# VHH binders against NH(3)-dependent NAD(+) synthetase (nadE), part 5

Target 1, 296 residues: NH(3)-dependent NAD(+) synthetase (nadE), of Coprothermobacter proteolyticus (b5y8q4)
Amino acid sequence: MNTAMEETQRIEQFLRKALVSERKHGYLIGVSGGLDSAVVLKLLVQAVGKENVLGLILPDRDTEKKSTTLARSLLEQEKVPYKVISMTPLLRHLGVYKDMPLFLLPTRGLKESIVRRFYNDYTKKLNKPVFFAQWEEPPTQLPYFYEGIAYYRIKHRVRMATLYYYAEKNDYLLVGCTNLSERLIGFYVKYGDDVCDVAPIAHLYKTEVRQLSEYLSVPEDIRNRPPSPDLIPGITDEYSLGINYETLDQILAGLEEGKTAEDLKQLFPADIVELVINQVKFTQKLEGKPYMLKRA

## First folded at step 1 (VHH)

Design h01 (framework vhh_8h5u_2)
Fold by ESMFold2-Fast, scan of step 1:
Structure h01 (fold): chain B 296 residues (1-296), chain A 123 residues (1-123)
Amino acid sequence: as target 1 above (296 residues)
Amino acid sequence: EVQVVESGGGLVQPGGSLRLSCAASGFTFSYDDYAMGWYRQAPGNQHERVAIIYSGGSTNYPDSVKGRFTISRDNAKNTGYLQMNSLKSEDTAVYYCAADWLGYESYDEYDYWGQGTQVTVSS
């Protein structure tokens, strides 16, 4: 990455150019209380001014209260107009909440404990972190496996639809907050949080986004928070992936530099290297959807 | 079922004060686990949030009422309050309160609502 200052300037110019090219008046952003959306929000405010940014906070029943509090605090500090729109009524109407055993649990702590027990059981039976197994047929049928996958994916897709409604209603571009680490391993919901008009940090690894967050003075309570999609109680990125971003990003950068699997296995555990490389290769299948017939 | 009942509205002259109360019932958890907000609706408009108090006690207000309105709660009485000072004609509206795990911008996003309490500011 360039210096944080130089990269910030590049991204700001990119964001301003996109508005001019599309003849749009501003940006709409979903703010989660996490690092990536906080960095993007700061970049938007500096690039186009707070008056030309609209924020949406889109919590549901399972969203951590702290996520909404931090998102709202940041938007208030930046003086960016925003709305809080609960996804819960729509998800409830679709029957989404009936698919998980969480419907019977009275407290968030208990929900997190139950969810983590299922994830630990899945990890043991799959012999790998759950994220890497979601596209494979499990050797033993796991209760709620496919219901769980559908449960978290629909949340990002309804958020995408809501974001586009407000973007189009205001004649704004929808900005995305997906980073390069997530893109390369497919750690996103296809046709959900990967969908946007402009992706200002999609070229940066998670560790580089963190460096940028320090330069941009993102509040420490956001910077120091464990990354989480906040879709299922208790499940953070690193818990789901079974690997921290520092290690993941070093492997990904090594591959970008032309290092072989054997080179990387000298620096990192062989099983982790193979898991990441296989996932990068598999992610190309997500890029190839929808499957289309070649014209005769 | 969670229910709220607003009270304390009335007719007041510009520059006057009113204190609104929100009595909640049906909660199985304390107000400390909930955000509580005050919303208002003037004829022809959607509900707009005029005050919110979050779990932990932090508060927020739109610029139109900041410095004039103060939100508070008394968990022992299961009651929330909105102290309104320096009232203006544009503050005339039906005022509603709501409590939930989330602090919504719109009262209509809550699963429940009370009857509201009318505030009229005129000379």
Scores: ipSAE 0.000, ipTM 0.142, lowest interface PAE 20.5, mean pLDDT 81

Design h02 (framework vhh_8h5u_2)
Fold by ESMFold2-Fast, scan of step 1:
Structure h02 (fold): chain B 296 residues (1-296), chain A 123 residues (1-123)
Amino acid sequence: as target 1 above (296 residues)
Amino acid sequence: EVQVVESGGGLVQPGGSLRLSCAASGFTFSDYSYAMGWYRQAPGNQHERVAIISSGGSTNYPDSVKGRFTISRDNAKNTGYLQMNSLKSEDTAVYYCAKEYYWGLDSPEFDYWGQGTQVTVSS
């Protein structure tokens, strides 16, 4: 990356140019209370002004209360107009919560404990972190495995549809908050949170986004949170991936620098290097969806 | 709308040199998410990657061509190049350039394959 100052200026100019090119009035952003959307929000305010940004907070039953509180606090601090729209009624109407009935557990801590127990069992049976196995046919019966996949994916797709509805209603561009680390390993939901008109941090690793967040004075409460998609209780990014972003980003940057698998295995556990490389290769196939027949 | 056009191939003697060019339209090689690769296919063989260059300018080569081939890109002209030195009869193949979404790794997707350019190294 460039210095934080230089990169910030470059992204701000990019955001202004995209708006002019598309002849739109502003940007619509989903704010989650996480690092990536916080950085993007600050970049938008600096680039186009708070009056030309609209925020949506889209919580559902499983969303951590702190996520909504931090998102509200940041939007209020930035003086950005926003709406809070609960996704719960729509998800309940679709029957989504029947696929993961956590409502009978008396505390969030107990819900998280039960969810993590299933994930640990999955990891043992798959012999790899759950995220890396989601596109493989499991060798044994995994209760709630496919229901769990459908459960989290629908949440991102419903949020995407809601974001586009409000973006188009306001004649705004939809901005995305996906970073390079997530893109390279496919840590996103295709046709969900990967869908946007403009992706201002999609060229930056998670660790680089964190550097930008310090420069932009993103509140410490947001910077110090463990990254989480906040879709299933207790499942953070690093818990799902079995690898922290510091290590992941070093491997990905090493590949960008032209290091071989053999070079990286001298610096990191061979199993982790292989998982990351295989995952990067696999996620390239997501670019080919939908499968389309070429003209004869 | 997007396409690539390879050129610069020909007949050359062993030990000779050729420079291949890859002109892109409808996308730019300067995008951070894209690497550019050169592949070759000899009759009866699968495509083999012979060079890749990342958005940041980092390069990678298989042992078969390392030290002999040099990949480069001119972002202002939106053109990639493969400089081939010390050519061997084993280098005879049709050479293709492709946009790669990720650097340093084999891609299962070969975006924007052109017609290719034939390189023949006479024995």
Scores: ipSAE 0.000, ipTM 0.162, lowest interface PAE 18.6, mean pLDDT 81

Design h03 (framework vhh_8h5u_2)
Fold by ESMFold2-Fast, scan of step 1:
Structure h03 (fold): chain B 296 residues (1-296), chain A 123 residues (1-123)
Amino acid sequence: as target 1 above (296 residues)
Amino acid sequence: EVQVVESGGGLVQPGGSLRLSCAASGFTFSEWSYAMGWYRQAPGNQHERVAIITSGGSTNYPDSVKGRFTISRDNAKNTGYLQMNSLKSEDTAVYYCARDSYLYGESDYFDYWGQGTQVTVSS
């Protein structure tokens, strides 16, 4: 990318122009306590002013308490008006939590331990991270696999619906916080957290978003936190992917630059390179939905 | 919905030049998940990629055309181009414009949406 300063100015101009073009009064943002939404919040405040930004914090039963605390702290620091709306009652009413153990587990640490144990078991049986197995390798031997997929995907879709309700109620544009790394490998929930009116960091790799976060003085406790979709206790981005963002982003940038699979296999483990390339290929097909019939 | 229309082909003498155009509808060439490419197919041969430009602006060419062909795009007109210089008889083929993935060297992720434009280098 450009220098952090130049890229920040470019994104701010983009955000201002989108608002004028759409004749809207401001931006609605979901703030998770993670890096991406923190960077986007800072960019919005700088671009259009705190009075023209509304934040929503949308925790559910499985959300880390620290996520809500960090999100609230950042919104208070930026003096951005916000609401905290629990997703738990809606998810419970939909029957989503019936897919979890019926017994109450006494601590979050125990919940995370049990979730990671089942996730590790699935990873071993698939011989690859579960994320990559979703689309290419049928999990016919895995009990509750589809229940698990439905469990986490519905959370982002319910949040999307809530975000749009408040955006439209306030005559605001919904801003998205997805980055380029996530977009290229399909690490998002389609029709969930990928849905927005304006995506100011969708052109930046995760490592570039980290660079911007330092320039924008995002609090260190958010910057140093492991990235997580915070949908399932104990499951971080890198745990789900089996790859850290430094490696992932170098492979993706290499492909963007026109490097071959063989070039990249000289720099990174061959299985990782192949996994990423195959996932980029599949994500291209995912973007072709819904399937629509061409007019005769 | 999604369509590309190629134009600019024709008959040219060896050493001549042609500029091909690719007009797109239903999508934008600068989409972050896709690259725009030019492909060709000569009678009796499999198709091959001759140029690619990524959403970031990086370009790539096989050795057979490197230094002779230049790919570009005009995002405002949603049109891609292929400037072909120092044409050889081996360049004779039907040229197709397609959207492509970031996977360098692969052709199984392109879409043939246009009818192509014939380039003939002879005499």
Scores: ipSAE 0.000, ipTM 0.158, lowest interface PAE 17.8, mean pLDDT 80

Design h04 (framework vhh_8h5u_2)
Fold by ESMFold2-Fast, scan of step 1:
Order: C-alpha cells, then structure tokens, then sequence
Structure h04 (fold): chain B 296 residues (1-296), chain A 123 residues (1-123)
C-alpha cells in the first residue's frame, strides 16, 4: 500500500469519478458496526460529503446488539442520514429460523456454545476449518452442515436485495465493503455481500484497511472488535477460517511477491500455507460464475 | 497503464556475457507488492522461466541456468536485471520480463509482459 494519506486521496478521487461516470449524485452503504464498513463510510463522507451518503443498518435476530449500537453511533457522529430495517420478519417468513432451531435456548451464551460444538465436530470430521470444506463433499454426513450454509448465505442475499432497492429508489450507487483478503480466499457470499456498483477497498488487505482506519480516526471500539460476519452466534472470521488476518495477509502478500509454497513453509505451518494456496486457486473459479457457453 | 520494457539483448559468442534490463512504469500499487521475473522463448518452443526475484530480493532459478545467470532488482526504480554469463547456444531465445501479482511461476500467472529482447548465441 501507498501511505495512508496517499491511499485515502486516491480512493476519494476514485469515488468521485464513479459518480460522474454513472451520472449519480450519491452513495448508499450498509453499515455493520465492523471495521470495513466504518472505513468505507469515512471515505465516502470525505469524498462526496455527508449530504450525498445514505446509510442502512440491517440487523436480524442473530446480530450482536453492540453491532447496531456502534453502527448507529458512527452514522450519527458523521451526520449521515440512515435507516434501521430489521431483516428478521422477512427471514422468519422464509422459514430460515426453523432450519437453525435455536429459539428454545434461553440465552445467547447457550446458542453460541451449541453452534461452536457443531462447528468443532465439523472441523474434526473434515480435518480442516469448516470455511475451507464448504465446497467439498464431507467424508461423513454432518448434521446441520448444509442448513448452516444456507442459513448464513441467505442473510447476505436478502441484505443485498434490500440495499439495491434503497439505492435505486434514491438514484444512488451501492458501495461495497469487501477487502482484498476476503476476495482472494472467497470469504464472502457470491451474489450477496460481494455485489455492489463500487468497491473502494477491494484492493486492500484487511491489515491495510486496519491501517487506514487509524488514519481516518475510526472509533477504537470498532477498530478493536474481532472481525465477524455476525450471521451465526459465536462464529467470528478467525473461528471460521482457523487463521488470524495477520498470518493470512502475510501469506497472501508473500504470494503476491512471488514467494513459492516452499518459501512460505519456512515461515508458516505447511498445512496452513497449502490450505491458503489451494483456496486462492479455487477462488479464481468463482470469477467465472455463472457458467456460460461461449458463442460458437 | 503498467508498461514493461526490456533492453540489453544482442548477438554474442558462446562463453560470452550479456546483461539484460527490465524497466517497469505506470504502477498503481507500491513496488513492495510485486515480483519480477525473466522468461524466454525460442522459436517452436513454449515459454520457460529463467529467474524470479521477489520485492524482498529472494531469487529462484531452474537448474539449467543456476550458477550462470544472476537476477537483481532496484526496487526504487522498479527495474530488474539479468546478468548472463557463460552463454550457450541453447540460451538463444527472446527474453521477456514479466511482473504483477504472482500466484504461480507459469507464464499465465503474470498480467504484464514486455515486448521481448532477442539474445542470439552464435559464432
């Protein structure tokens, strides 16, 4: 990355040019209370002004209360107009919550405990973190495996549909908050949180986004939160991936520099290096979806 | 936007030496985030890797040139070099400089390639 100042200026110019190119007057952003959307919100306000930004907060039953509180606090601090729209009624009517029958458990702690128990069982049976195994046939039948995948993916897709409805209603561009670390390993929901008109931080690793967040004075309560998609109780990014971003980003940057698998295995555990490299190669196939025949 | 330009090729006798240069310009990202490499292609053959150098200066060579060729880099100038010693007739090829995010040492792994510079080893 450039210096934080230089990169901020570059992104701001990019955001202004996109509005001119698309003949639009503003940006619609989903704010989660996490680091990435907080950085993007600050960049939008600096680039185009608070009056040309609209925020949505889209919580559901499983969203941490603190996520909504932090998102609201940031939007109010930046003086950006916003709406809070609960996704729970829509998800309930789709039958989504019946697939993950947690409603009879009396506390969030019990829900997290049970979810993590199934996740740990999956990891042992798959002999790898669940995220990396979701595209492989499991060696044995795993209870709730496919229900769990459908459960979290639908949440991102209904949020995407809601974001586009409000963006188009206001004649604004939809901005995305996906970063390079997530893009390279496919840590996103295809046709969900990867869908946007403009992606201002998609070229930056998670560790670089964290660096920008310091420069932009993102509140420490947001900067220091464990990254989480906040879709299933108890499941953070690092829990799902089995690797922290500091290590992941060093491996990805090493590959970018032309380091071999053998070079990286001198610095990091061999199984983790292979897992990341294989995932990067697999993720290239996601760029080809949907599969389409070429004209003869 | 990104351009790569090779120079330094020519005709040389067996056992001779040449130094190739590779200048990259128009970078949109920091030079700290890319690798540079040299590849060659003789008529009728596929491209083959000659040398790779990372942003940090780590190098890699195939056995066919190891000990005879040395790759180096000036990160501030985004310029790479290939010092070729003890040249053989088998080294006759068009030499290409390549750069970009590398996930593989295969030809198709690089997005930015130069036009090539001819090296001919002949009496």
Amino acid sequence: as target 1 above (296 residues)
Amino acid sequence: EVQVVESGGGLVQPGGSLRLSCAASGRTFSSDYYAMGWYRQAPGNQHERVAIISSGGDTNYPDSVKGRFTISRDNAKNTGYLQMNSLKSEDTAVYYCATDFGWSYELTSYDYWGQGTQVTVSS
Scores: ipSAE 0.000, ipTM 0.106, lowest interface PAE 21.7, mean pLDDT 79

Design h05 (framework vhh_8h5u_2)
Fold by ESMFold2-Fast, scan of step 1:
Structure h05 (fold): chain B 296 residues (1-296), chain A 123 residues (1-123)
Amino acid sequence: as target 1 above (296 residues)
Amino acid sequence: EVQVVESGGGLVQPGGSLRLSCAASGFTFDYSSYAMGWYRQAPGNQHERVAIIYSGGSTNYPDSVKGRFTISRDNAKNTGYLQMNSLKSEDTAVYYCAAEPLYDWSGYTEDYWGQGTQVTVSS
């Protein structure tokens, strides 16, 4: 990455050029209370002005209250117009909450405890973190495994549909908050949170987004939160991946620099290096979907 | 229409220097859109990468040229460069410039290669 100042200026020019190119006057953004959307919000305000940005906060039943509070506080501090729209009624109508009966438990602490017990059991049976196993056929039957996958994926897809509805209603571009670390390993929901018109931080590793957040004066309460998709109680990014971003980004940057698997295995556990490399290769195939028949 | 064109090759004596240029049209080297690489192939079928520069500015070189070759790019001019110093007879080869989409969400999927430029190190 360039210096934080130079990178910020470049992203701001990119955001302004996209508006001109698409003949639009503003951006719609989903604000989660997490680091990435906070950084993108700050960049949008600096690039196009607060009056040309609309924020949506899209919590559901399982969203941490702190996430909504932090998102609202940031939007109010930046004086950006916003709406809070609960996803719960739509998800309930689709039957989502009935497919995972354990999520009907009375306290968040109890939900987190039970979810983590199932995740730990899955990790042991799969012999790898759950995230990396979701596209493979499990060797044994795992109770609620596919229901769990469907449960979290539908949340991002419903949010995507809601974001596009409001973007098109206001004739705005939808901005995305996905970073390079997530892109390279496929840590996103395809046709969900990966979908946008403009992706201003998709070229930056998570660790680089953290550097920008400091320069942009993102509140410490947001910067110091563990990264989480906030889809399932108790499941953070690092818990799901079994690897922290510091290590992940070093492996990814090493691959970008042309280091071999053998070079990286001298610096990091061999099983983790292989897991990441195999995942990068698999993610490249996801970009080729949908499968389409060649014209005869 | 995307095109990559090399220039700057030629005959040079051992210990000499050459600067190769790679001009690209129809695309940019902005961030993760494209990595710029230099590859060479000797007449005897020894294809290898001699330098690469990624969107973040990171570079990599094999031991055979490390310390002698330097890769750089000028995104404003849409041009990449390979500065070759302390040239050896073993560096004699056709040098190819490649623009490689590494991680582009806009849907770019193809590598773009130039036609090659001959470098001959001989006295």
Scores: ipSAE 0.000, ipTM 0.148, lowest interface PAE 18.3, mean pLDDT 81

Design h06 (framework vhh_8h5u_2)
Fold by ESMFold2-Fast, scan of step 1:
Structure h06 (fold): chain B 296 residues (1-296), chain A 123 residues (1-123)
Amino acid sequence: as target 1 above (296 residues)
Amino acid sequence: EVQVVESGGGLVQPGGSLRLSCAASGFTFSSYKYAMGWYRQAPGNQHERVAIITSGGSTNYPDSVKGRFTISRDNAKNTGYLQMNSLKSEDTAVYYCAKGWYTLSGYQPFDYWGQGTQVTVSS
């Protein structure tokens, strides 16, 4: 067989060993209807059995109906127990939706159109994709810039709190679905979707997760779906990053192999190479939080 | 050192078959980090992608060869293959094996190429 089989077996053993090491009875997983959580769900079922896995689907007002439908369909196919818990009441009570009052817009398409126009304006003013600019001081006033950041970050943190509540209630480990591409460029919310007890695919690039999904027979409608955090209507990973994962992963893998910036600029646009390299360097600094005073 | 070496080319009649081989050293085709591809170049033309295979077994072919060519690999021998059936005069080219990274868009570049093997389809 190919190395997808060997990698699958290696991850399965890792997942079983973690349960034994932590003296826990199973895994809790958030299932989004996206590729990464689908692959992790399949790996969990193969490693520890469906009876020792609990799934949560945590939609809110901005979640695509298709995401919930695909997540539910996969969980039913795998015969994994699950709960659907809307995040909307909690987020509304916090006043989160006042920052993006989309309830007055009659269709999802109109919501997505308006959000994308807003994002395009920000990209123009920042002179780079919004994701890469979020940690820099804006050159001038950007209306709703900080409200927008708070809006999407709180969603992951509320989901994290909900996941841990159910994990601890059941005496289960919380599994994460973050991949290596996301980790290296900081495409996650710190203290949100990066928080877990076990991260079985955090060593794999997004394109490698896709290869595993083929081997694991993840349904095509999930495998071929554009990656999206599904936090803001119309904003996919590619839209936010301005780079597709195939290009991103080639640059990241090249850096892992020891290729220089000059080598990579022969293969990819120079501005994209610089953007990714600078982001990798910046992301390494994020791992130093919280700042703590050294003992005197 | 990373190297790929092609073999199996030659002269064949229209409608005939050839199997090309690609022997790899310094890396393994079984690594899920990398894709293997076959490219060809006829005199005066740009390089054309012929086939790609990922570690997961996914394959991709352009319409010009789809149904006639099959890409495969033998991980135990660390060797890739291109089975070419129903050959046409238009298939005449130097065929190259390449190691690279697969994309859904068929994006290249592949970063290590062999010296090539000549395929000539003519009576």
Scores: ipSAE 0.000, ipTM 0.186, lowest interface PAE 17.5, mean pLDDT 80

Design h07 (framework vhh_8h5u_2)
Fold by ESMFold2-Fast, scan of step 1:
Structure h07 (fold): chain B 296 residues (1-296), chain A 123 residues (1-123)
Amino acid sequence: as target 1 above (296 residues)
Amino acid sequence: EVQVVESGGGLVQPGGSLRLSCAASGFTFSRYSYAMGWYRQAPGNQHERVAIIYSGGSTNYPDSVKGRFTISRDNAKNTGYLQMNSLKSEDTAVYYCARSTYWGYLKTEYDYWGQGTQVTVSS
C-alpha cells in the first residue's frame, strides 16, 4: 500500500469520481461499530462532506450493545445524519430465531457460552475451522449445522435489502465495507455484505485498513475491538477462521508476490497454508455464480 | 473438572531467560477447539495479555514482548509454554495461563485461569 495519506487521497478521488459517473450526490453506509465501516465512514466524510452521507445502524437481537453505542458515537462525532432500524422484527417474522432459540437464556454470557460450545464441537468433528468447512459435505452429520449457516447468512441479506431500500429512496450510492482479506477467502455472505455500488477498501488487506484507521483517527475503542461480523453471539472472525489477520494477510500477500505453497510452509503451519490456498481457489468459483447458459 | 497449573517462574537477572509451563487437566487441546493465552499482572496494574496461541496454531503478541516471548503448545502432553528471552525489569509480574472457548469476549477473553507463577527480573 501507498502511505496512509496517499492512499486516503486516492480513495477520496475514487469516491468523488463514482458519484459524478453515476450522477448521484451522496452515499448510504451501514455502520456496525467495527473497524471497516468506521474507516469507510471517515473516508466518505472527507471525500464528499457529512451532508452527503447517510448512515444506517441495523442491530438485531444478537448484536452487542457496544456495537450500536460505538456506531452511534462515531456518527455523532462526524455529524453524519443517521437512522437506527432494528432488524429483529423482520428476522422474527421470518422464523429465523427459531433456528437459535436463545430467548430462554438469561444473560449474554450464557448465550455466548452455549454458541461457543456448539462451534467447538463442530470444529473438532470437522477437524478444521467451521468457516473452511461450510461449502463441503461434513464427514459426519452435525446437528443444526445448516440451520446455523442459514441463520447468520440471512442477517446480512436482510441488512443489504434494507440498505438498498434507503439508498434508492434517497437516490444515493450504496457503499460497501468489505476488505481484500475477506474477498480473497470468501469471508462474506454472497448476495449480502458483498453487494454494493462502490467498494472503497476492497483493494486493502485488513492490516492495511488498520493502518488507515490510525491515520484517520478512528476512535481507539473501535480500533481495539476484535473483528467480528456480530451475527452470532460469541463468534469473532478469528474464532470462525482459526487464524489471526496478521498471519492470514502475510500468507495472502505472499501468494500475491508469487510465493509457492512450499515457500509459505517454511514460514507458517502447513495445514493453515493449505486451508488458505484451497479457500482462495474455492472463492474464485463463487465468482461464477449465478450459473448461466451461454447463447447457443 | 477443568484446571490449569502454571510453573517455571523464578528470579532471573536482566537479559536472562525463563520457560513457563501450563499443564491442563479436565480438557484436551485440539488443533481448532481452544485458544490458550498468557497474562501478567504487576502490583497495582490490571491484567495484560502477553501472548495468545489460537486453536489453529497462529500466535499474537503485544509490541512490548514481540520478538522476545514465544508461546507454544504440545497437544500430546496437554501442556502450553511461554519461552521468555531477553527479560527486562518491566517483565516482573505474576504470570497466568488461561484458556478460552471464545475469541474476543468483551469482558473475559478466557473461561479458565490458573493460580499464577511469579517472575522477578532484577540484579
Scores: ipSAE 0.000, ipTM 0.109, lowest interface PAE 21.0, mean pLDDT 79

Design h08 (framework vhh_8h5u_2)
Fold by ESMFold2-Fast, scan of step 1:
Structure h08 (fold): chain B 296 residues (1-296), chain A 123 residues (1-123)
Amino acid sequence: as target 1 above (296 residues)
Amino acid sequence: EVQVVESGGGLVQPGGSLRLSCAASGFTFSGDYYAMGWYRQAPGNQHERVAIISSGGSTNYPDSVKGRFTISRDNAKNTGYLQMNSLKSEDTAVYYCAAYDELWSGYFPSDYWGQGTQVTVSS
């Protein structure tokens, strides 16, 4: 990466150019209370002004209250107009919560404990973190495996549909907050949080986004939170991936530099290196859906 | 509309030097946010990136060529270059220029590819 200052200036020009190119008047952003959307919000305000940005906070039953509080606080601090729209009624109407009836558990801590117990059991049976196994046939039947996958994926897709509704209603571009680390290993929901018109930090590793967050004076409360999609109680990025971003980003940057698997295995555990390399190769093949029959 | 065209390939002896050129049309490096990279592929080997220059001018190289290869661009000529020094037989490959609009870029592969130019390092 360039210096934080130089990279910030480059992204700001990119964001302004996109508006001109598309003949649009502003940006719509989903603000989660996490690091990535906080950095993107700051960049948008600096690039196009607060009056040309609209924020949405889209919590559901499983969203931490702190996430909504931090998102709201940041939007108020930046003086960006915003709306809070609960996703719970729509998800309930679709029957989503019938597959995970967590409302009966008396505390969030207990919900997190039960969810993590299931994830640990799955990890043991799959012999790898659940994230990396989701596209493979399980070697044994896992209770609620497919229900769990459908449960978290629908949340991102419902949010995507809501974001586009408001973007189009206002004649705004939808900005995405996915970073390079997530993109390269497919740590996103296809047709959900990967869908946007403009992706200003999709070229930056998670560790580089953290550097920008310091330069942009993102509040410590947001910077110090463990990264989490906040879709299922207790499941952070690190828990789902079984690897921290510092290590992941070093492996990904090494691959970008042309290092071989053998080179990386000298620096990191061999099983982790192979897991990441195989995932990068798989993720490259996920692009280009839907599959279409070529004309005869 | 957007195109990149390589030139400058050829036969050189080990230890020699060669400069590849990548002429761009349909965009400008001075006015647009385009990155440019050089990639190579030898028979039986996987495609490998050997250099990249961002729209802002930042460069990156894999260890295999670091210190021997230099990527640059001339905004006035709208042309990118790969200066290859201390060439080895292992550098023999077809070299491709790729440009991608940072406003619309995918990750791998780049949006706009040249047809390739052969570099052969042999005595």
Scores: ipSAE 0.000, ipTM 0.221, lowest interface PAE 12.9, mean pLDDT 83

Design l01 (framework vhh_lunsekimig_d3)
Fold by ESMFold2-Fast, scan of step 1:
Structure l01 (fold): chain B 296 residues (1-296), chain A 121 residues (1-121)
Amino acid sequence: as target 1 above (296 residues)
Amino acid sequence: EVQLVESGGGVVQPGGSLRLSCAASGFTFSDYALYWYRQAAGIERELIASISSGGSTNYVDSVKGRFTISRDNSENTMYLQMNSLRAEDTGLYYCAKDWYYESGLYEFDYWGQGTLVTVSS
């Protein structure tokens, strides 16, 4: 990317231009307490002013308490108007928590330990990180596999519906916080957190977003947190992916530069390179949905 | 080849007026939204005015009521009429074409050379 200063200026112009093009006066953002939404919030405030931004914090039962606290602290520090809306009553009413009845476990540490043990067992049986196996037919020994997938995906889709309700109610654009690393490997929920009107960091790798966060003075307690979708206790991005962002982003950037699979296998383990390349190819199919019949 | 060429800048006294022009070629002019940006000494480059393909306009608060953006699709030209000019309006003015959307990304590709406006007594 450009220098952090130049890229920040470019994104700010992009955000102002989108408001003008769409004849809107503000942005609605979901703030998670994670790095990506914190960077986007800072960019929005600098680009259009705090009075033209509305934040939503959308926690549910499985959201870390610290995530909500950090999101609220950042929004208050930036003096951005915001609302906190619990997703728990709606998810409970839909029966979602019956698929993952963690209320039976008495402590957060125990919940995380049990969840991670199941994920490790799944990884061993799948012979690959769980994320990359979700579109493949699982072995018969993985009971509740599809219930688990439905469990985390519904959370992002319910949040998307809530975000759009408030964006349209205020006549604001919905901004997304998805980065390029997530986009290229499909590390998002289709028709969930990928849905937005404007995506100001979708052209930046996760490692580049981290560089911008330092330039923008995002609080250290947010910058240094392990990235997590915060959908299932104990499951971070890197735990789910089995790859850290430093390695992932170097492979993705290499592909962008025109390096072949052979070139990349000289620099990184062959199995990891193959996993990433196959996932990038698969993710292109997600962009083709919904399936539509071509006019004859 | 897309080209945007600004003209009409110059030296003017406070309270004066200038009309900037942006002549476009290499694309179907009527299909695109167009923008005026300003870069002042010691200040970051900023979007000041826009006009949609349908003629709808928008302005940053600091120029609203003083500047008027317009377009002539028959001449492939966009204009910025600047009235009641102030010292803080001094800067390079850039014409820009609407971004394109490709592969899920919006990218801003095209800028003019710029035209200098100096407001001084």
Scores: ipSAE 0.000, ipTM 0.174, lowest interface PAE 15.9, mean pLDDT 82

